# Ledger of designs, part 38: VH-VL binders against p56860

Target 1, 255 residues: p56860
Amino acid sequence: MMTAEVRTPEQGGGPLTTEPRAPRSAPGHADASAPAFGPETDPRDIIRWALAAHPDLLMPSAFNLNGVVLLDLAAQAGYRGEVVFVDTGYHFPETLATRDRLESRYPELTFVTLNAGASPDDGQTPPDLYASDPDACCAARKVDPLQRYLKEQGPSALLNARSRDQASTRADIPFVEEGGARRRVNPLAHWTREQLEAYAAEHDLPVNPLYFDGFLSIGCWPCTRAVKPGEDARAGRWAGKGKTECGLWQGENKL
Short names: E, the ipSAE of ESMFold2; O, the ipSAE of OpenDDE; V2, 0.75 times the mean of E and O plus 0.25 times the DockQ between their complexes.

## First folded at step 7 (VH-VL)

Design t7 (framework fv_lerdelimumab; at its last look DockQ between E and O 0.33; V2 from the best seeds 0.00; counts 0 for: pae E 9.3 > 2)
Fold by ESMFold2, look of step 7:
Parts: sequence; structure tokens; C-alpha cells
Structure t7 (fold): chain C 255 residues (1-255), chain A 120 residues (1-120), chain B 109 residues (1-109)
Amino acid sequence: as target 1 above (255 residues)
Amino acid sequence: EVQLVESGGGVVQPGRSLRLSCAASGFTFSKYGMHWVRQAPGKGLEWVAVISYDGRNKYYADSVKGRFTISRDNSKNTLYLQMDSLRAEDTAVYYCAKDFYDTSGYFDYWGQGTLVTVSS
Amino acid sequence: SSELTQDPAVSVALGQTVRITCQGDSLKSWYASWYQQKPGQAPVLVIYGENNRPSGIPDRFSGSSSGNTASLTITGAQAEDEADYYCYSRDSSGNWLYVFGGGTKLTVL
């Protein structure tokens, strides 16, 4: 057998997030005012509902497998808004190339790159801050640019690619989350890695090639490694640092 | 069957230029990144350069940066290496190699190579 | 010296098990690939990722990694396994260069 076909191992990680006021209750709980979606609900139906309820819907993405699959489903469901990517200056070249391929494939979408042209030596953070204080590095190079943009745009909801299969910290995410600054819609909440891989292969989606090198959750190169057999998909993120989620999904900075 | 055929090698004097070609067949060329790898006589392998599937991203080994240019023509299924300011240490067999995907760095297919000799 | 370090030579008796190692800082984050090269031939991919064998590569070939080190293991070595073996990976964290190890000549006795 030849290896000419694209391989589609699963990736982890979710897109980036934002503000402001919507009707809310405690963070991290299902939004009781949303339809009763189930595990068999087509993600495109969830996206169509979100578009009708939130014409200002935005989609942050880091272009991991989940995000690439969501992007395709969203385009099919009628999404014509922005796909918002933050250039931290520490992305793998493969991630930037994946962004460029997605941009070419979906001319009906507007790809917004925040902090474009960033580099490790651009003076935004001290050298090696990623090693000494990864939370501060993430805040400065990822969280702050996204939060500023979303304050300017003011969307009432975000479309994001999180699924329960990605990590134990995500095991209970609902399809629609209440709390925080805005609704968060997770159309892929119940999709498995196998379903995501099958979809990407069937539709010949541009998947980050690092996924095939065991990088099941891809972030910045200083804080990302290939996972070992039997590890959680996100085990390669911040290895040895005691961190399992980006600050975008935690605390006061939660999207 | 995937096939990669290098050509354009030969004997050349230092300071001169050569252009290598690699004709590809048996796969959708425009979906994959491509690499050049070289091997000096009696020596080990040295990665030289990579170009992304659409030609927009190019990366080079430090030993050739500023002197070599990788390019591709997806309409002709052909990869190129323009080698300027050639030096004696550039003498090697030059292999064309197909990436698994784009720039992952895994090579599933190699050509048989073309010899470049830089002497005198 | 290259960023990926291999012993220059290793010997194994026919039918025995041998381990070829590759060390480098980049292997903390990246898998290694392993290439076999026989005299006068282009390299052949033997192992990619942690332990994936391309079609046609015998199951006596396996790969592993731990920390800074990747290993190619050949169980039940055959005369045809006599070759040079190169590890290959990204050259360093934060760099977009790729690098081969210096190669290990395997002799089957």
C-alpha cells in the first residue's frame, strides 16, 4: 500500500474566545434557553440555530483537527463570518501553512489574523518567558490580543470546536454554555476523535501535518510535544508545567 | 506508482550555477510538500530544503541559505533547485523527496538522485 | 557534530537483537524517522512517527523514544539488514530546519 492519501489522526485543542453581556447564570453550565440537542444532532443544525440566534457569531480557531472540521461544517451551514486566529509568534510553520490552505479553500469566509507577523524576538515578551512563566506568555501573546479584538467586535456568541473526547477537563461540556461574557456554542461536543478523523478524510480537509507526527493537540512550539502511546490527546501541551488548558477557557478570561 | 526522477546534475566549476529538476508522477503533486536532500561521496545525508504544497513557504539548511532557491511548478508536476555560487562542498548526489503531507519532514518516496560535482 | 548523535557503528550476530540509538534535544518534542541505506541506493523509510512501519517493512523493525533518545530495534537480525541507518527529525526546538543523524553502520556477523 502507498502512502499518497492524507492521513487524519485526531487533534485536540479548541478555538479562542470573548465577551460581553448576554443573559447568564453560573459559568460552565448548559444554557437552558437553548434547544435540547442530543448526541445524534447534526452539528450543522446546531450551527444554523446559533446563526439565527446570533447573527454576530464569531469563530476563533487555532486550526487543530476539531477546528478544521468545525470550519467546514460551519461553511456548509451558512456561516459567512470571521475565522479569528491569533499569531503568537510561536506557532509551528506547519500551523501557519494550514491557515493559508484553509484561507484558499474557503474564500466565502473572512480569515482574521490577530498580531500578524509576530515573532519570538519582536519584544512583546521577555525572551524565554514561555519557559519561565507560560501563563504570562499565553496572556500576553494569545489571550490579550483576542480579548481586545472581541471587545471591539462585541459578539453575543462564539462558535468553538471543543469536544468531550479531547481531555478530562472537557468531559462535561454542553452543546451551548451559559455564563461568562457570551454564549459559547460547541457543535462538536459529542463527536469522537474517530468521527472527526473520518469526516476530515472524507472531505479531504487541510489538516495540520503535525497531527500525523503524533501532535494530537497543537499549540506553540515551545509548549507542545508529540504524545506517547496511551496518553491523553492534550498530554503534549505544557508537558511538565502542570497546565492542561489555555487561559481562554478558565477563570476571568474564559471566552 | 509514485515516481520521482531528478535531472540536471553534472560537473561544474566553483562559483557557477546549476538548476536541478525533479519530475513527479503517480500522486497529486500539488497536495504535498517536497524536499531536496544531498549526500556527499562517502558521507551521510544532509537535508537541503523544503517547499510547501503551493510554493508559498520555503525553508533552507544554513549551509545553502542565500545561494540555493527551491521552487515548484504545479502545472508541470516539477520541483526545482536553483544552485548559485557553487562550492566544492556542494559536491553530492541530490535527492528529490516527497513529504507525507506538506512540510511534516517525513519522506515516503525518494528519487534515485542526480550527481553534482563542483571541482577546480 | 550534528544535533542528532548516533554511534558510528554497531554489530549484531545473525538472528540476534540490536538497538540503534539517536540522541538530540529536539527528540523531546519530535518523533524520529529512521532511514535504511544500502550501498549505491537511495534511502528507504523504515520507521516513522513513534513506531509506524511503511508497507513492506518487516515487523522485526520497531521504534521507540524516551526523553532525548530515539531507538530503532531490529529483532532477529538478517543478513539483508546490513546497511547504514540514519535517524532524522527537526533539528532543534524553535528552529524550522531538519537534520539527519550522522548514521550508524550495522554489520551482521
Scores: ipSAE 0.006, ipTM 0.555, lowest interface PAE 9.3, mean pLDDT 81
Fold by OpenDDE, look of step 7:
Structure t7 (fold): chain C 255 residues (1-255), chain A 120 residues (1-120), chain B 109 residues (1-109)
Amino acid sequence: as target 1 above (255 residues)
Amino acid sequence: EVQLVESGGGVVQPGRSLRLSCAASGFTFSKYGMHWVRQAPGKGLEWVAVISYDGRNKYYADSVKGRFTISRDNSKNTLYLQMDSLRAEDTAVYYCAKDFYDTSGYFDYWGQGTLVTVSS
Amino acid sequence: SSELTQDPAVSVALGQTVRITCQGDSLKSWYASWYQQKPGQAPVLVIYGENNRPSGIPDRFSGSSSGNTASLTITGAQAEDEADYYCYSRDSSGNWLYVFGGGTKLTVL
């Protein structure tokens, strides 16, 4: 009947002195005035500048032609940050497939997919909100998730795929946008559709196949149609609804 | 050379089940979406189902929704169509078709088809 | 589900031009693709998008679209072009759908 005294080893858990993580000194926004870029400036040079000025740079993308081209250029320029995509629950399968192909092609980048629990059956938003209130739909499914993430991450700048040739409303997009919550860098501001297409072809980039079927601007399937010859590239977005932008670039929700 | 070979067709009674297979070769099967399209005797083409390259997304025609299941085994380069609760109107030649990309709906290659006959 | 309508039959004289038309609401939002089917054979893609030809398809085949219509044009019809032609489009009304037209039988005279 030898009562083996199981000596419970007193694990002297010394108090983990949580040394107060020194406040990450906000890298001094070196007020480095953006260089005078021009239409002939290599986008990679713009991106290199942006990376030097903003090491915490993030790249939102919807993986349109511009986004795919920008992603490749950014990778070449040394970008190794996040590619941030919002799954609205209403993306074309081809868009999601394009994302996956890009993720496979660029393992050096971190692809982040956000969502608000968004699906057609998510129970959070009316399933027909896209029809009754496109602004509210975009706000809930796209803008809010992205804004929340950006607020959490707090990047000092965004790398955007916007270009002047995308729409009349973007005709005056500069290389660097000041104001708002953070700086916005548009390396492709002056690239034409033809230049983008040529680049994508030359580098065999995984462009969304819907682009070649007339979807020159691709968003959610309920609010996107192909454009016909002679139409504006964004004429297929929210057609008949009087809406031209998703809300990411305007108003209080401006990125 | 791209080849698609359907199999599993035959004569079945209404209410029974049948499973079709499509063996793919000559391309990287796991990179492309796949479709089933059927054609009733002397009738036109009818799209049946699509499955994405990774098998995550599936869509069906209303006529077969809830009864048919599309699936794939990328390790075997094989597409499947499980057909349950078969009806007389399901009688058709069933074609497997390769998508140009994933779910573009452009069918660049077709099999020769397999005949399914549903009759009492 | 949006329907695509085609003429059930058309004829063309050898060497002449024929246009096969497809009509449907989905074509306002999508480009059509076209398939040729000969008796006892599987369909063959002949046109996709606005006017894209797969490899191996003769240049006499062309595609166009206007409004809610898509058209396949054969310029200089050959005897071997006698076949059934089906238009095809995508539809996003509620669910992801695909739809074929009823088909057009082309006779070359």
Scores: ipSAE 0.015, ipTM 0.539, lowest interface PAE 6.8, mean pLDDT 87
ESMFold2 (binder alone), look of step 7: mean pLDDT 90; pTM 0.919

Design u1 (framework fv_barzolvolimab; at its last look DockQ between E and O 0.01; V2 from the best seeds 0.00; counts 0 for: pae O 13.6 > 2, placed apart)
Fold by ESMFold2, look of step 7:
Structure u1 (fold): chain C 255 residues (1-255), chain A 118 residues (1-118), chain B 107 residues (1-107)
Amino acid sequence: as target 1 above (255 residues)
Amino acid sequence: QVQLVQSGAEVKKPGASVKLSCKASGYTFTYYWINWVRQAPGKGLEWIARINPWGGSTYYNEKFKGRATLTADKSTSTAYMQLSSLRSEDTAVYFCARDRWYYGMDVWGQGTTVTVSS
Amino acid sequence: DIVMTQSPSSLSASVGDRVTITCKASQDIRNYVAWYQQKPGKAPKALIYAASSLQSGVPDRFTGSGSGTDFTLTISSLQPEDFADYFCQQYNSEPYTFGGGTKVEIK
């Protein structure tokens, strides 16, 4: 495995902080059956269905290309809920700036930053855990805060930005995943990277600028590099460490 | 190497217009906004406007709205600013600068001198 | 519009001096402040972004600090090539605005 470029942390703007929200009760329509969606179904129709079936719908996001496109489509479809971002303390400054631009653009949405003020030296984990045990690092700094928030809020469904074109590990993602504590809705399941880029260009969306430097999947700076020609979009994640997916999509912690 | 190369000096009469160019090289033109900033002789810096070459979205300083027009040509990686109804107080050096989001205006063109005289 | 009040407007200093330039924003701009150096007849050169982070290739004698509304640029030991104009700039929101500038002159 070859590495091309690893960006290091720089001083940057602090995360946006909101006060804790009162827990929400599950809505009375959480048990509605999903329609038979197909490859040409407009993602906005999937989102409208999800909102009707799940008024407590939440949208986690790391503000990658998919997430930015989904956010715009959701706003058009009438989403007015929370956009939940986990500050791991290891985000690129470009990612934090993208969040700030999105918040300015969509004042009708509530941007929630979990672990606001996180930093590499905040004592939440050993200083270089990301290098020695990236699974444990992700569990502590990303998975656990999000799962705690979801337990407290109790949403009946999540709106996720995953698509089949992102990686071979995602090739069979359905529009709606059943099982577990909540439904997971993937309105972009059948969109290609070409469609996502075209949409973002047409709508002048504030896409993370690292995307244009070849960072096709952007996570924490210690675990992210630019991809080489011909590599999968996620090849730059955890290069040389045998990890292909974070714990959000693995095992019983799967979103 | 990342560069912004601007068009040559212009001498104009009052009431005319001028169209300045800013050619980008060494990076993908559509990824970052281009700002325009001017500096009158012996004065400070004044922001005019910026354009996103991806979709053509623009923001103008209200002082210049109606006189300044920003465009971008993706095929030549060139941003343009047209300034109309020129007056002697428009005499300045005009800079273009790449907006690299969190990193601010990291690369500047060499500047174009515009002189407005009767 | 966000007003950036820069002080002093000029100063005279000797090689080796420590100099400090300040900018005050009329409202909270978080850390979205950049600092630029400009020599006569040249384009501005970026020194600092995000209030305190050095641009690539900038010597570590340049230090930026501050957040919210009060920001400083410090040159710890002035060199002959540092005699120039300096500007702060906010990029928290449009319209982007610059400080009035500080001319640093040789004594």
Scores: ipSAE 0.007, ipTM 0.536, lowest interface PAE 9.8, mean pLDDT 83
Fold by OpenDDE, look of step 7:
Structure u1 (fold): chain C 255 residues (1-255), chain A 118 residues (1-118), chain B 107 residues (1-107)
Amino acid sequence: as target 1 above (255 residues)
Amino acid sequence: QVQLVQSGAEVKKPGASVKLSCKASGYTFTYYWINWVRQAPGKGLEWIARINPWGGSTYYNEKFKGRATLTADKSTSTAYMQLSSLRSEDTAVYFCARDRWYYGMDVWGQGTTVTVSS
Amino acid sequence: DIVMTQSPSSLSASVGDRVTITCKASQDIRNYVAWYQQKPGKAPKALIYAASSLQSGVPDRFTGSGSGTDFTLTISSLQPEDFADYFCQQYNSEPYTFGGGTKVEIK
């Protein structure tokens, strides 16, 4: 059992390397209605469908357990696109290290880090914004950079790692979400935490070590704490602030 | 090395209040909850409450609700427990302990003896 | 509240003996049980977490087992330094609760 000590996040990030993305061929929007997926459907089949229907598919990730599992499954299913990560400047070192390990493990995928060089002291936001206005903080450091990138890239769909078991607020997440700027595909919608853990263990996936210290949902360090057994996995997110989501999946700015 | 160092022994009269401190070192203070547990002389362990040093979220044993108040100072990496309306039955050694979730309470302070006597 | 019934309350044993302490929960707490050792005048020391996992630095003569409601701490061969009080604890839900303790005394 990997005992990981919690470390203070280091301020780090090189300049935004805008690596020139190869021109994506205009995906023929095959209006293919989503097949009837069920709880027993192999996530890889869902991903294969998504790739066929949306060859320009992108994968946002924060490299939580779900994200790590999805990444592996996607690679197996033939995904060869971008894994898009937003460096808020407030990530745990363990999260960044997990990213690096994944990048090394999956060279066939392109890891994109947005907001490289983000710092709490970069003058972009008040240093205590995470405490005074978590919504504003997430908007500025996470949502806006991602939205900007997605707007520029213009993918017809996103491959997301969300599951019903992550939080009560996600209890009704479908395999395919319609509406908004693009389609959202959730291959892991019905996977339980236990299934995810088992899969990760079976395949020796590089799961963030903080997960095993009770950080079942990991975001920025100021707003993320370990939860207790039996608690909601997201109870440690924005604890005491009445916030349950970062804003990526809510309101007019839904991904 | 991860350590929790608690304040010194206290002697109080019934009805008084006591505030105990627990200074954390060797890890990021805000990452883990801090528990408070007490042990009366010759008795077992009794959980009082826990606090998230970030944001100050707390859970209390109902037995202590209204009398126990947990706080945390991030700048000094110190957790505090105030216990008011002290009674003779509150005479105990009080411990703070880091809550490492899956690993339980893995690090404990040395304890603070609180004596309530007339 | 979840009640942890620990037994025995005390036992006498000799060096080299096998010692077994049990803890029964009033409800299913899965594997969210910890065991602690406490010596006189000292703070509890964590021995076992998640019912059966050994804390770092704890000798392998200590073994935790069980799930659901029944849990056991076993010392395979009692050493002189093992004479102490032992406590089980559930951390499944608040309020966290401890067993009544077991005093392991020298015979």
Scores: ipSAE 0.000, ipTM 0.506, lowest interface PAE 13.6, mean pLDDT 88
ESMFold2 (binder alone), look of step 7: mean pLDDT 95; pTM 0.960

Design u2 (framework fv_barzolvolimab; at its last look DockQ between E and O 0.02; V2 from the best seeds 0.00; counts 0 for: pae O 4.7 > 2, placed apart)
Fold by OpenDDE, look of step 7:
Order: C-alpha cells, then structure tokens, then sequence
Structure u2 (fold): chain C 255 residues (1-255), chain A 118 residues (1-118), chain B 107 residues (1-107)
C-alpha cells in the first residue's frame, strides 16, 4: 500500500511586478494646422483633411438643405461616423421623414437620434415653454441633449453644415473654427444657397419638402415659419421673439 | 445633352508624353469630378485619376502617381490628362467620365486610343 | 485597394435566357456599386448605380442587387442587343476599382 506522496507543487508566486503601465500617451492630436482652404476648395477635400486629423469626427445635423448636402459630400469623402440628430418632440413630420430617407440612402453612416420618441407631452418642459421662453425650451429639448451626448462621446471635432450665406451672423464663418470644447469644421462655408440647391437637385438629394414651401431654415414647428421673398433665410426662426440662434453656437453652450 | 468629347487618337514612342483632352458640355463643368479610366486591348477597365474642376484638386491611383497629371480649364470646360514616360503597357483606350457620385460615372467620353510603339 | 472579383469571366446564353453576373468586394462597400455595359469599340454605358438603381433609359430587364460585399447584375430575359461586356465598379473609395468583366456571348 505505497502511499504516493502527492508533492504539492510549490506555487512560486513570483511577485507580479506590476510594471507601471506606461501612461497611454493620448494619441498626440497632431495640432495639424488647418490647411489654407479657399472658396474653390473641394469640400470633400476639407472633409478628408478633417477625417485624417480627427478620426472621431461627428456630424450634428438638423437635415436642412446644408445638412443634406454636407451629408452627401461627407459620405463621398469617406465619412463613416455618426449623424447626430436631436428629436425635440416638435419637429415637423417632414423633417423626420427626411431623416428616414437619408438614413436609408446612406446605410454606411450611423444615424443617432437623441431623445427618440420625444413628445411635447413628455413632461420634459412646460407645454407653453416654446412660447414663453424659447431659450429655455431650446436649451432643454435641443442643446442639453446634444451637449450631453457630445460630452459622452468626446469627439475632437464636429463636421458642421454652416455656411456664410445662411445668415448675416455667419458671414465670417471660417472653414475651421478653433477654440471651445472641440474644433468645428465647416466645409460648406463658402457655398451659396444657389450652389446648394443646384447640387441637391443634380444629385436628387432628399431635401425636406418644406424647403420648397419657403421654409429655408427648419427647426421646431412652433418656432419655424416660411420666409417671404427677400427675407433672410432665418427670419422664419423664432419670428417676433428676438431670438436668432438656438444656442448651440453661442456662449457656454457652444458646441 | 450632357456630353464628353475627347481628343483624337495618339501614337507615341516609348518615353514620350501624351496629353489628352475631354471637353464637357450640357452641364455645370465645375460641379462634378472628371474621371480618367483606361482599357488596354482585350482587358478590363482601370481607373487612373479624377479631378475636381472647380478647385483643381486631384486624386491619383498610386499606380500612376508621378506620371499622370490632370488639369482642367474652367473657361473651356475641358479636362486634360497628361501621361508621361509612356510605355508599351500604356497602349490603351483612355476614357474620361463624369462622376456624379451617387449615380456613378454616368456619362463617358468616346475614348481616345493611345498607342505606344517603338 | 478594394478588389472587385467578377464572375463569370464569360458566359454563353441565348436570347430569352436569364443571365446573372456577380461581383464580390474585398471589403464592405455598402451599396456603392455601379454596373456598366460595353459594346465593342464603344465606351462603357452606365446601367446601374447604387447597386440597385437603374440609370435613366435602361430597360427594366436589368436588375442590380446586393449590399456589403456581394452584388449581382441580372438580365431577366436576354435580348439581342445585350450581348456585350459587363463591368462592375466600386465607388466607395478611391482608387475606384472595376471587376474583371464578363463577356456575354451568343450561344
């Protein structure tokens, strides 16, 4: 009855020298100075540059004419990121339908709808807030959701559809805006409304049908009207309220 | 009607250069890329490069970098392709084509035959 | 570069036959595929864009399908004028690349 001595293997637990994990050098955002773009620069080249410099680039959109054109150009340029839309609960059905058409047309892009299923009656804001305090309404239903998402995602840059021809307040929009939480790239900075319309028509882009009814700038239905001939494209936004911007581009809430 | 009309056939010696033209009509020339594609005898299609006529930006197939040069004259709505250091393997029909992106290359020139022979 | 593998390289068919040509992409190119018809001595003619949309004036017997990596051109009933070479192309990204072509010949 030979008692086989079960030699307990000495677990030589050598001290796990936790070599200090070299701080993940934040990929040096190569401060690649924006190239000198000009009015005749192909927006797609601007976008390609932006993608190279900012692979985490995101595209906020409200799917206005500029946004639709930018989306198409971005896709051409190799953008494969998110298209970020905020459902305020007050969008026109036509806007949502335009989103859906775009989503279908560009399956390579990821459409993100913040506050999906938002309703005027969802208790997020007083029902009359859009009338009594448009700034507060926009802050709660549009700006805050977008800012929270952007903070969470932390993109180094945004691809924006802003152009100089959109409003007098945008007359000096550069191709690349520095400062703030992130870089903003405006590939369409120098495109005119006529160019945008022509491009959209030539490419059969799904432009919001309300555009053709005079809604040159489209937001929430309570705060958006058609403009009259000769009016600024944004004259139909918050008409009579003294408000010209939603707050995304101003102050502490600047994207 | 949208048309692209290319220059006539070329016969060149090895080492020479050729410059082909592609005249566009029937649309806004500056809005769309012009692609250059070639087809060797009995072979498939090979994309060479494209130009954006508005700003003149170009993208080249790496295979042709340094040898192909695209230009565009907005005043005449004409795109050009110069190919240098010609080789026998460059013998092909060269096409220009409008690029509408979503619609692909929807309009093509009739092609230009380039023959490189000793 | 994105490789477009087109098959078959050639096929023989009769008038009235259903013809199917396939292209496989080496990576996901979504629906950025075009199909072209080329007759001898002529430039390519665009047939299909966006994988499944017919170019203007193209007969409905031509059908494009597919997404991602696998694409198909179908001619439901081959006509005499359809004997030609066919090419697929990706335009997802530069450099644009073409399939090797398919010659559709009369049986």
Amino acid sequence: as target 1 above (255 residues)
Amino acid sequence: QVQLVQSGAEVKKPGASVKLSCKASGYTFTYYYINWVRQAPGKGLEWIARIYPWGGSTYYNEKFKGRATLTADKSTSTAYMQLSSLRSEDTAVYFCARDRWYYGMDVWGQGTTVTVSS
Amino acid sequence: DIVMTQSPSSLSASVGDRVTITCKASQDIRNYVAWYQQKPGKAPKALIYAASSLQSGVPDRFTGSGSGTDFTLTISSLQPEDFADYFCQQYNSEPYTFGGGTKVEIK
Scores: ipSAE 0.020, ipTM 0.614, lowest interface PAE 4.7, mean pLDDT 89
Fold by ESMFold2, look of step 7:
Structure u2 (fold): chain C 255 residues (1-255), chain A 118 residues (1-118), chain B 107 residues (1-107)
Amino acid sequence: as target 1 above (255 residues)
Amino acid sequence: QVQLVQSGAEVKKPGASVKLSCKASGYTFTYYYINWVRQAPGKGLEWIARIYPWGGSTYYNEKFKGRATLTADKSTSTAYMQLSSLRSEDTAVYFCARDRWYYGMDVWGQGTTVTVSS
Amino acid sequence: DIVMTQSPSSLSASVGDRVTITCKASQDIRNYVAWYQQKPGKAPKALIYAASSLQSGVPDRFTGSGSGTDFTLTISSLQPEDFADYFCQQYNSEPYTFGGGTKVEIK
């Protein structure tokens, strides 16, 4: 019973809607083993393989630098599926604006906003939950809506923008992760921040303007700060809270 | 202090070209678009084009495509606009302005007057 | 191109008056509208971005509102320094376009 705002390729930059989109028919299973990808493999080749192996592929995104670069590479590689974004009610306005800009730029993609219209005052969580129990806050406002959607859609794989350069918790991610409810494909696993920036600059990609103020990993505004020189890109996430990931990549609800 | 300083006034004959400069200081030049906007005497504002010095990409208003050329020099933090095949209706004050899209054009140069007369 | 229709083209007002200026976009531009003030011989000064967000250092008597196609700049209590030209601008899509302007003059 999830409300989603959907903008299809035919609708372009038109108004968002909260009406649910009709579910797709279930795609056939793909059991193809991944090729031997290496550090120099073009991410578009990985995406093309993933599309062939998983016609039901979906792409969740929070529209950080990695996600924006992945989105462009995926569009080039022939991705025409959904770009799934969760409105936690705590996103920076700059993040919502980045989504709008990407939506206008890629009319061939379907942008799905889960939990549309969320706000801090919407009653989904107690007002101070992000501070007192950030794991519970993330579970309620981010993880649960996404997992509910993925359970209903049933994709056999996800395209994800994680790279090893982002944080110590991601240092050993493979190109293809097995296990859990679905396969996870990480085409940018071996790209560096310098490669991502060079790509985004060359292609004039809509990058969240906060990135240029030192917000190298952008989540909810109560849990995000600019990083200091020499820090990890994700050092500004949940600073002083003992938390490094929002739960999307951990535990029983792992994507 | 964030500042855009533009080159001095120009007087040109029809058919000539002009090259205007816009020097940025007080911020990271490559992190902002530079827009060029003109205003004919007693008239409103007209957007010409923009450049993103980060990667050098440009976008031109179709009205000026083929006549306007935008460049940027990262080493001097300076954006340039060349306008060719000048005509009397190109007489205007030309502004540069920076933006990061979401925040609008938050800082403007002082303007450069270009007069095109016989 | 997106046409921004600004009205009125001019108005006369007294210090202390409430002034309202409107812009209508030829298509949905979400909230990506900026408002600028311009005094004679000067560059435009940014007042509002994203339809309703106040630029740094701009007094709170300036209010922007609207979404979609209809946008409004309001000056709640006009001050002597507010007699100027005002322009709206859409930046939802390139080419960026401006309204025709509104001249606010002293009665």
Scores: ipSAE 0.674, ipTM 0.869, lowest interface PAE 2.0, mean pLDDT 87
ESMFold2 (binder alone), look of step 7: mean pLDDT 94; pTM 0.960

